VHH binders against o75319. Designs and how they scored, part 191

Target 1, 181 residues: o75319
Amino acid sequence: GNHIPERWKDYLPVGQRMPGTRFIAFKVPLQKSFEKKLAPEECFSPLDLFNKIREQNEELGLIIDLTYTQRYYKPEDLPETVPYLKIFTVGHQVPDDETIFKFKHAVNGFLKENKDNDKLIGVHCTHGLNRTGYLICRYLIDVEGVRPDDAIELFNRCRGHCLERQNYIEDLQNGPIRKNW
Key: E = the ipSAE of ESMFold2; O = the ipSAE of OpenDDE; V2 = 0.75 times the mean of E and O plus 0.25 times the DockQ between their complexes.

## First folded at step 15 (VHH)

Design S3 (framework vhh_4orz_3; at its last look DockQ between E and O 0.93; V2 from the best seeds 0.71)
Fold by ESMFold2, look of step 15:
Structure S3 (fold): chain B 181 residues (1-181), chain A 120 residues (1-120)
Amino acid sequence: as target 1 above (181 residues)
Amino acid sequence: EVQLVESGGGLVQAGGSLRLFCAASGFTFSSHDMAWLRQAPGKRREWVALITSGGETDYADSVKDRFTISRDNAKNTVSLQMNSLKPEDTAIYFCARESWDYGEYYFDYWGQGTQVTVSS
């Protein structure tokens, strides 16, 4: 059967809205086929995601899925009213310029289309931490002009877990600003 | 050296059928999950179908009941039978291997793709 991603149970399902932004980060929701290996309190389905967002008095307007698989859930498991975007993002290495561009393009497009509401961009990878944190911070740094350490601290606090991969942190802090907007 | 080579693409009339093949080499094929993905002109790559090493299958809702993924472990091939083709199925189709070696699922190797064009 389907394997539960390693350490997935150790992470909070959903973070908090990042103040001053339209971002919220979460770990990958798991479809019903994974629930046989989970205790009821460990379940985090696509429906559970939306319930938790509503409990925060928020609404998702876009989900960006950064996982390098489609194993965990199907786009059709999401409400039809919420656009879904898959950006296949390789783990364990700093995302390439094409991936960064796709992410920025998606965020900018969303912000333009949703100027008249307060809906959020939900972003996840497998754990909602390293790839997710990197791309959100890269956007904030390159597009919004946020200082790297401020972006990282904001993400860590709102996600409830710290970015872990040193190569990502070093690229955010010391790497080039990407001008591929 | 892992290699995935797709074949079987071409031009077909709407309502027609095609069968795609992916020849795999450089790894223990029978122990890995395999997938088909596609990329339509001007669109992002999307998942189409999965077959596990144990033979379990899953499909995107847009192709369910029209496409069938299968594998032949003796020939190290995965195939995609595509029936009742529609113009919106026009895309480059990619074979991918799925791994667990990072404590999560991910497509760690991809083929070069094969073009499928469905005419009205």
Scores: ipSAE 0.545, ipTM 0.808, lowest interface PAE 1.9, mean pLDDT 92
Fold by OpenDDE, look of step 15:
Structure S3 (fold): chain B 181 residues (1-181), chain A 120 residues (1-120)
Amino acid sequence: as target 1 above (181 residues)
Amino acid sequence: EVQLVESGGGLVQAGGSLRLFCAASGFTFSSHDMAWLRQAPGKRREWVALITSGGETDYADSVKDRFTISRDNAKNTVSLQMNSLKPEDTAIYFCARESWDYGEYYFDYWGQGTQVTVSS
């Protein structure tokens, strides 16, 4: 059977909207087949994701999935009204320029098409922390001109957990700006 | 060295069938979950089907009831039987090994892919 990702239970299911942005980070929701290995209060399904977002008086306009599998849930588990984008992103290493570009392009495209609303860009990897945090911060730094430490602090505060990977943090703080187009 | 080599792609008319093969080597095949993914022109790579080491299968909704993934552990092969093909199935199809590492699932090896073209 399917394994629950390690430490998955330790992370808050959903963060808060990042003020001044349209980003919200969350851990990967798990489809029903995983529930047999979880206590009821530990369950976090695609449906639960949307319920939690609603409880925050927000609405998702896009989901960017950075996991490197399709085992956790299916796009079909999401409402048809919310676009789903998969960007296969390898864990534990700084995303390559192509991955960064794909992420930026997706975000910019969404913002261009959604100027008339306030829908959120939901981003997740497995834990919704390291890969997720890096790419969001990378965007804020490279595209929005945010100071690296400010971006990291903002993400950490809103996610409710801090970025853990030093290589990610180091790259954000001291690494080069990546191309935006 | 881990190797995955796809074959069986080609041109087929809508409603037709193809069978893709993936020959695996360089690892204990029977111990790994295997998957098929595809990438259509101008589109991102997407998951198609998965077969576990135990023989359990899962499919994208877009291919359910049309595609069948299977494996032959004696031959170290995974296959994708594709029936009732549609033009939207046109893509490069990749064989991939799925592994559990660092506490999560991920595709760690890919083949070079095989082109499938479905004409209307």
Scores: ipSAE 0.724, ipTM 0.887, lowest interface PAE 0.6, mean pLDDT 95
ESMFold2 (binder alone), look of step 15: mean pLDDT 84; pTM 0.839

Design S30 (framework vhh_4orz_3; at its last look DockQ between E and O 0.94; V2 from the best seeds 0.73)
Fold by OpenDDE, look of step 15:
Structure S30 (fold): chain B 181 residues (1-181), chain A 120 residues (1-120)
Amino acid sequence: as target 1 above (181 residues)
Amino acid sequence: EVQLVESGGGLVQAGGSLRLFCAASGFTFSSYDMAWLRQAPGKRREWVALITSGGETDYADSVKDRFTISRDNAKNTVSLQMNSLKPEDTAIYFCARESWDHGEYYFDYWGQGTQVTVSS
């Protein structure tokens, strides 16, 4: 059977909207087949994701999935009204320029098409922390001109967990700006 | 060295069938889950089907009941039988090995892909 990702239970299912942005980060929701290995209170399904977002009086307009598998849930488990975007992103290493560009392009496209609403961009990897945090912060730094430490602090505060990977943090703080097109 | 080599792609008319093959080498094939993914022109790569080392299968809804993934451990091959093909199935099809590492699942090796074109 399918394994629960390590430490998955340790992270808050859903963060908070990042003020001044349309980003919200969350850990990967798990489809029903995983529930047999979880206590009821540990379960976090695609349905649970949307319920939690609703409880925050928010609405998802896009989901960006950064995991490098499709085992955790299917896009079909999501409402048809919410587009799903997969960006296969390798863990533990700083995303390459192509991955960064893909993420930026997706975000910019969404913002361009959704100027008339306040729907959120939901971003997740496995834990919704390191890969997720890096790419969100990278966007804020490169595109929005946010100071690196401010971006990191904002993400950490809103996610409820801090970025853990030093290579990610170092790259955000001291690494070069990546191209936006 | 891990190698995955796809074959069986080609041009087919809508409603037709193709069978793709992936020849694996360089690892204990029977111990790994295998998957098929595809990338259509101008679109992102998407998951198609998975078969575990135990023989369990899963499919994207878009191909369910039309495609069948299977494996032959004696030959180190994974296959994708594609029936009732549609123009929207046109894509490069990739074979991939799925592994568990650092506490999560990930595709760690890919083939070069094989082109499937379905004409209307």
Scores: ipSAE 0.730, ipTM 0.887, lowest interface PAE 0.6, mean pLDDT 95
Fold by ESMFold2, look of step 15:
Structure S30 (fold): chain B 181 residues (1-181), chain A 120 residues (1-120)
Amino acid sequence: as target 1 above (181 residues)
Amino acid sequence: EVQLVESGGGLVQAGGSLRLFCAASGFTFSSYDMAWLRQAPGKRREWVALITSGGETDYADSVKDRFTISRDNAKNTVSLQMNSLKPEDTAIYFCARESWDHGEYYFDYWGQGTQVTVSS
């Protein structure tokens, strides 16, 4: 059977829109086959994701899935009107330059195509925290010139959980600006 | 050393069939979930099919009822039977092992891929 990701239940399903940006972060939604091992209040399906976004008076225009698997849900579980992009992102290590480039390219492409609306880019990994927070912050730092500590504070506050993985935090704070955009 | 070696790719006409194989070595094959993914020209790599260690299967909607994943634990092989092939099935097909790595699902080993070309 399907395993519920470790500590997945401990995280808020969806964060808040990050002010001044087009980003919102969330943990991975789980398709129906995972729900047998979840209490009703613990469920967070692809449908639940869109309901929660709508409750915030927001609309998703792109989902970027950073997980290194396809086990959790299928792109076909999402509305056809919302583009889906998988970027296989290795966990536990600071993402490599190729991964960072793919993320920046996707965000920049979305912003160009959606300059006339206010739709959001939804980003998730398994928990919507470490890989997600790293890549969002890396974008804000490298492309938008946000100070590292300000990017991290904004992400933590809007996600509702602090970045946990110290190597990611150290790289954001002390590492080089990446010029792979 | 974990190794995954794909074979069986080739050129087929639309409507035809092809069977891919993945030979696995260097690990307890029967204990792991296995998957097929593919990458079409100019496209991102996408998941195609999964077979669990217990034999349960799942498929991308685009290939459901046309493709069948199977495994032979005695021979340490995963197969993908592809029927009713379409030009959009043209891709490099990869075999992958999926593990439960640090509390999440994770494709931890990949083959080099085998080319499938479906002509009109």
Scores: ipSAE 0.602, ipTM 0.822, lowest interface PAE 1.7, mean pLDDT 92
ESMFold2 (binder alone), look of step 15: mean pLDDT 85; pTM 0.853

Design S31 (framework vhh_4orz_3; at its last look DockQ between E and O 0.94; V2 from the best seeds 0.72)
Fold by ESMFold2, look of step 15:
Structure S31 (fold): chain B 181 residues (1-181), chain A 120 residues (1-120)
Amino acid sequence: as target 1 above (181 residues)
Amino acid sequence: EVQLVESGGGLVQAGGSLRLFCAASGFTFSSYDMAWLRQAPGKRREWVALITSGGETDYADSVKDRFTISRDNAKNTVSLQMNSLKPEDTAIYFCARESWDQGEYYFDYWGQGTQVTVSS
């Protein structure tokens, strides 16, 4: 069988919208084939994701999937009206400049096409924390000029869990500003 | 040294068929899940099909009922039979190994890819 990702049960399924941004972070939803190993209250499916977003009076306009697999769910499990974008992002290492560029390009494209609505960009990796937090913060720092500590604090509060990977935190706080413009 | 080598790509007329092969070496092939992915020009790499070590299969909706993934553990090969090909199937096709490592699934080794071009 299918394995439940390590520590996946320990994380809140969906965070809160990050004020002043169009971002919301969540852990990877799991398709029905994973539910045999989950109690009903532990389930978090693609449908559950959209229900939880609706409960917050929000609407997703894009999902960015940072996982390095397609095992957890298929794009076809999502509503056809919500664009889905896969950016294969290697874990445990600070994402390379190409990955950062792809993320920035996707976010900028979304904001341009959605300037007249308030839909959210949903971002996830496996746990919705380290890779997700890094790339969201990198965007806020590099593109919107947010101070590193402010970006990190905002992400941590809205996700409901703190960034854990020290190499990511160090790169955000002390690494170069990455302008690929 | 883990190696994945794709072959069988080429030019095919729309409606035609093609079979891709992936020769695996340097690991215990029968213990790993295997996948095919593809990348069209100017597009991101997308998943096409998966076959588990136990032989269970899954497919992207866009290729379901047209493509068949299979494996031969005696020959250490994964194959992708592609029928009823369409111009939109034009892409570089990659064989990948999927592992469970450090608490999550991920594609840890990739081949160099083989070009499939479908003309009208």
Scores: ipSAE 0.566, ipTM 0.818, lowest interface PAE 1.7, mean pLDDT 92
Fold by OpenDDE, look of step 15:
Structure S31 (fold): chain B 181 residues (1-181), chain A 120 residues (1-120)
Amino acid sequence: as target 1 above (181 residues)
Amino acid sequence: EVQLVESGGGLVQAGGSLRLFCAASGFTFSSYDMAWLRQAPGKRREWVALITSGGETDYADSVKDRFTISRDNAKNTVSLQMNSLKPEDTAIYFCARESWDQGEYYFDYWGQGTQVTVSS
C-alpha cells in the first residue's frame, strides 16, 4: 500500500498567507487511501485543505503542485473552480532554470488573470517547505526585488517552519538571479 | 543501466483503440511500481495510470474505464490498453518507474515516449 511521506506528520498542514503577496504554502494533502495509516487528527485531505483555507477567510485561486508523483491525490479531488498546475520538481536539489521559469510564468499568468480578486496561489511539495519555499522565495527575489533574507524570513514565518536545506538557502542568498522570461 | 522503451503509438481515429508497451531493463522489474504519463501539445505532462508491484491499479479520471494498465513481469513489460480514444488523448505517452526515496514517491526514470494521435 501507499506510504505516508516521512516526517509528513511533523509539519503544519497549512501556513498563513504571506503578507504583501498572494502565496500560501501547505504540505501535500493525502487522498482517502492514506487515511487508514493515519489517526483521525492527522488526516489532511484535499477537502481539509479547503476547509482550513476558508477558516483563514481566504480563497485559493490556483494550486501549484511541486511533488514528483501523482500518488498523493488527484486533481479531480479539488473543486473544479480551482485550477491545478503540476510542476514536477525533483527534491533535495536546487530547481533548474526551466523549473524556476515554469513557476514564475505560472505565477505571473495567474496574477495577470486575477487582478480583480484576491485569491491565493497555493503552493506545495511533499512537506510544503523546501521546494515550495525555494520557488516562492526565488520569485520574490527575482521578480519582486525582495531582499533574499527578507523573503526567507517571510516564508519561514508564514509557513510556520523554516527552510531546512542549506543548498536552497545558499542559492537564494548568494546565487544568481534567474531570468524571468 | 535502467532503460524504458515505449512502443505501440500511432495514428488512430476517434473511438479507436491502441495498445502501448513499455519494455523495461536494467532493474528488478517486478519490484517496482510503473506508470504511464502523457504530454499533449502545448500542455504539461500529466499522470495517466499507475500499476504497483502488487498489481494494484489507479487511473486519472479522464481515462478511467477507457484505459487499462497491466504488467507482465516475466517479460518486463508494462502495457496501456487505450479504448474509446478521443482527440484530447493526443499526446506523447511516457512510461515511468516510480520509486520511494528520501521518504517520498517520485518518478525516477522515464522513457523517450511514443506519439499517440487521435483524429476526429
Scores: ipSAE 0.736, ipTM 0.883, lowest interface PAE 0.6, mean pLDDT 95
ESMFold2 (binder alone), look of step 15: mean pLDDT 86; pTM 0.852

Design S32 (framework vhh_4orz_3; at its last look DockQ between E and O 0.78; V2 from the best seeds 0.00; counts 0 for: pae E 2.02 > 2)
Fold by OpenDDE, look of step 15:
Structure S32 (fold): chain B 181 residues (1-181), chain A 120 residues (1-120)
Amino acid sequence: as target 1 above (181 residues)
Amino acid sequence: EVQLVESGGGLVQAGGSLRLFCAASGFTFSSYDMAWLRQAPGKRREWVALITSGGETDYADSVKDRFTISRDNAKNTVSLQMNSLKPEDTAIYFCARESWDTGEYYFDYWGQGTQVTVSS
């Protein structure tokens, strides 16, 4: 049977919108087949994701999934009105330039097409923290010119959890700027 | 060394059928979940089907009831029977091994892929 990702229960299901941005981070929602291994209050389904977003008076315009599997939920579990983008991202290591570029391209494309609304870019990996936080911060640093420590602090505060991986933090703080095209 | 080698791709007319094969070596095949993914021109790689070590199967909605994933542990092979093929099924099809690694599920090995082209 399907395993619940380790430490998955320890993280808040959904963060807050990052002020000044269109980003919101969350942990991976789990499809119904996982519920038998969870207490009712621990469950977090695709439906629950959208309910929680609405409770914040926000609306998702795009979901970027950074997990390296399709086991957790199906894109079909999402409303048809919300585009779904998979960017297979390896865990525990700094994303490569191609992955970073794909993420930036997706975000820029969304912003270009959604100038007339305030819909959010929802980003998640397994826990919605390390891979998610790195790529969001990388975007803010490289594209928006945000100071690395400010980007990290903003993400941590809004996600409700701090980036944990030192290699990610070090790369954000001291690593080179990645190409934007 | 872990190896996955796909075969069985080709050109087929809409409504036709193909059977893809993946030959696995270099690991205890029967202990791992296996999957098929595909990548269409100009599109991102997407999940198609999964078969667990226990023989349980799952499918993307786009291929459900048309495709069937199966495995032969004696031969170390996983197969994908594709029926009622559509032009939108045109893609490179990849065989992948899925593992539980570092507390999450992860596709850790891929084949080179096999081209499937469905003409209208």
Scores: ipSAE 0.537, ipTM 0.815, lowest interface PAE 0.8, mean pLDDT 94
Fold by ESMFold2, look of step 15:
Structure S32 (fold): chain B 181 residues (1-181), chain A 120 residues (1-120)
Amino acid sequence: as target 1 above (181 residues)
Amino acid sequence: EVQLVESGGGLVQAGGSLRLFCAASGFTFSSYDMAWLRQAPGKRREWVALITSGGETDYADSVKDRFTISRDNAKNTVSLQMNSLKPEDTAIYFCARESWDTGEYYFDYWGQGTQVTVSS
């Protein structure tokens, strides 16, 4: 059987749009097969994700899935009209430069192709917090020139939970700025 | 030491078939879910197929009905039968183990991959 990720229930399903950006972060939606061990109010399916986005008067134009698995849901569980991108991102360590580059490339491509609308980039890992927060902040710092502490504060406030992994926080605050290549 | 070793790749004509094998060692193979993934030149690594320890299977839409994943717990092997091959199936194919040890599903070990090249 399918297991519910540890502490997954402890996190808000979907954050708020990050002002001044095209990002919104959320925890991984879980397909129906995971619901055996969930109370109805604990469920957060791909359908629930899109309902919650609509409740905020927003629309997703891309989902970037950072999980290091394909177990939680299938791209087919998403509306056919929403592009889906998997970037396998190793947890517990600061993402490598190849992963950071892939994320930046995907975001830049989205912004170019969606310059005439207001659709959002949805980003998630398992909890929608550490890997998600790191890569969003890394983009804001390296590409948009946002100060590290400002990027982290914005993410934490809009996600509704603070970044937890100290090595990610230290890399964002004190690590090198990464060039796009 | 966990090891995953892929084999069976090669050059094949479009419409042809290949069977990939993954030999596993260094762990209790029957207790783990196993997957095949692939990476084409210039593209991101993508999931292809999964087989659970209990034998349930799942596939990416692009390969559904053409590829079949299977496992032999007595021989500690995972296989991928690939039929009706197309040039877009050209990629390095990786065997991966899926673990729950970290409190989430996670591919924790990968093979080095085997090249599949499909010519027209």
Scores: ipSAE 0.481, ipTM 0.770, lowest interface PAE 2.0, mean pLDDT 91
ESMFold2 (binder alone), look of step 15: mean pLDDT 83; pTM 0.830

Design S33 (framework vhh_4orz_3; at its last look DockQ between E and O 0.79; V2 from the best seeds 0.00; counts 0 for: pae O 2.2 > 2)
Fold by ESMFold2, look of step 15:
Structure S33 (fold): chain B 181 residues (1-181), chain A 120 residues (1-120)
Amino acid sequence: as target 1 above (181 residues)
Amino acid sequence: EVQLVESGGGLVQAGGSLRLFCAASGFTFSSYDMAWLRQAPGKRREWVALITSGGETDYADSVKDRFTISRDNAKNTVSLQMNSLKPEDTAIYFCARESWDYGEYFFDYWGQGTQVTVSS
């Protein structure tokens, strides 16, 4: 059957809105077929995601799924009114420039289309931490001009967990500047 | 070396049918889940269908009831039967292997793709 991702239970399901941005990060929601190995309080379904966002008095306007699979849930499990974008992002290595471009393009498109509301961009990978944190921080650094350490600190605080992959942290802090397109 | 080789692509009229094949080699095929994905020019790659090692299937809503994924463990092949084709189905179709890697699901090998073009 379906396997629960390693350490997935150890992470807070949903972070807090990152102040001054339109981002919120979370771990991958799991469709009901995964729930056989979860206690009820451990479940975090697509529906649970939207309930938790409402509890924060926020609304999602876009979900960007960075997982390198479609196993965990289907776009059809989300409310019809919420756009869903899949960006297949290989884990354990710094995302390549094309992946970074796709992410920036999606965010910029969302901001243009949603300039008259305050809806959030929800971003997740499997744990909502390393790939998610990297791409959000890369956007803030490259597009918004945020200092690397400030972007990382903001993400860690709002996610409720620190970025763990040292190669991601090092690339954000000391890696090449990625020109916007 | 793990290899996935797609075939069966081509030009087809809207409303027609086409069958894609993926020949797998270099691994214990019956132990792995397999998927089809597609990518239209200038668009992001999107998931189309999945078949587990146990034979369970799942489909993207846009192709459900028109496409059928199947596998033949004796021949190490995955097939995608595509019926009632629409111009929107025009894309390069990729076969992918899904494994449990690094404690999560991960498409670890891809074929080179086969072009499907649906004309009106």
Scores: ipSAE 0.492, ipTM 0.764, lowest interface PAE 2.1, mean pLDDT 91
Fold by OpenDDE, look of step 15:
Structure S33 (fold): chain B 181 residues (1-181), chain A 120 residues (1-120)
Amino acid sequence: as target 1 above (181 residues)
Amino acid sequence: EVQLVESGGGLVQAGGSLRLFCAASGFTFSSYDMAWLRQAPGKRREWVALITSGGETDYADSVKDRFTISRDNAKNTVSLQMNSLKPEDTAIYFCARESWDYGEYFFDYWGQGTQVTVSS
């Protein structure tokens, strides 16, 4: 059967909106087939995601899925009103320029089309931490001109967990700016 | 070296059928879950079907009851029978190997893909 991702239970399901941004990070929701392996309080389904977002008095306008599989849930499990974007992103390594560009492009496109609302960009990988945090911070640094340490601190605080991968942190702090086109 | 080679794509009319094949080599085929992915022009890559090493299958809702994934471990092949094809099924179809590593699932290899075009 399906395996629960390692340490998945250790992370908060959903972070907080990042102030000054429209980003919110969360861990991967799991479809119903995984529930038999979880305690009720551990369950986090696509439906649960939206309920938690609503509890924060927010609304998702886009979901960016960075996992490198589609086993965890189906796009059809999401409301039709919320667009879903898959960016296959390999774990543990700094995303390549193409991946970074895809992410930036998606975010910019969303912002251009959603100027009249305050809907959030939900971003997740498996744990909603390292890959997610890197790409969000990379965007803030490269596009919004935020200081690397400020971006990282903001993300960590809002996600409720700190970026763990030193290579990601190092790249954000000292790596080159990536092209936005 | 892991290799996945897709074949069977082509042009078909709406309502028609195609059968895609994937020939795998360079690994113990029977030990891996296999999948089909597809990517339409200007659209995101999406998951289509999965078949486990144990023969269990899963499908995207968009293709459920129309597509059937199967595998032949003796021949190291995975197939996708596509029936009742629709124009929206037009895409490059990729055969992919799924692995478990670093505590998560991921697709680690796929082929060059095979073009499927469904005309109205």
Scores: ipSAE 0.079, ipTM 0.504, lowest interface PAE 2.2, mean pLDDT 93
ESMFold2 (binder alone), look of step 15: mean pLDDT 86; pTM 0.853

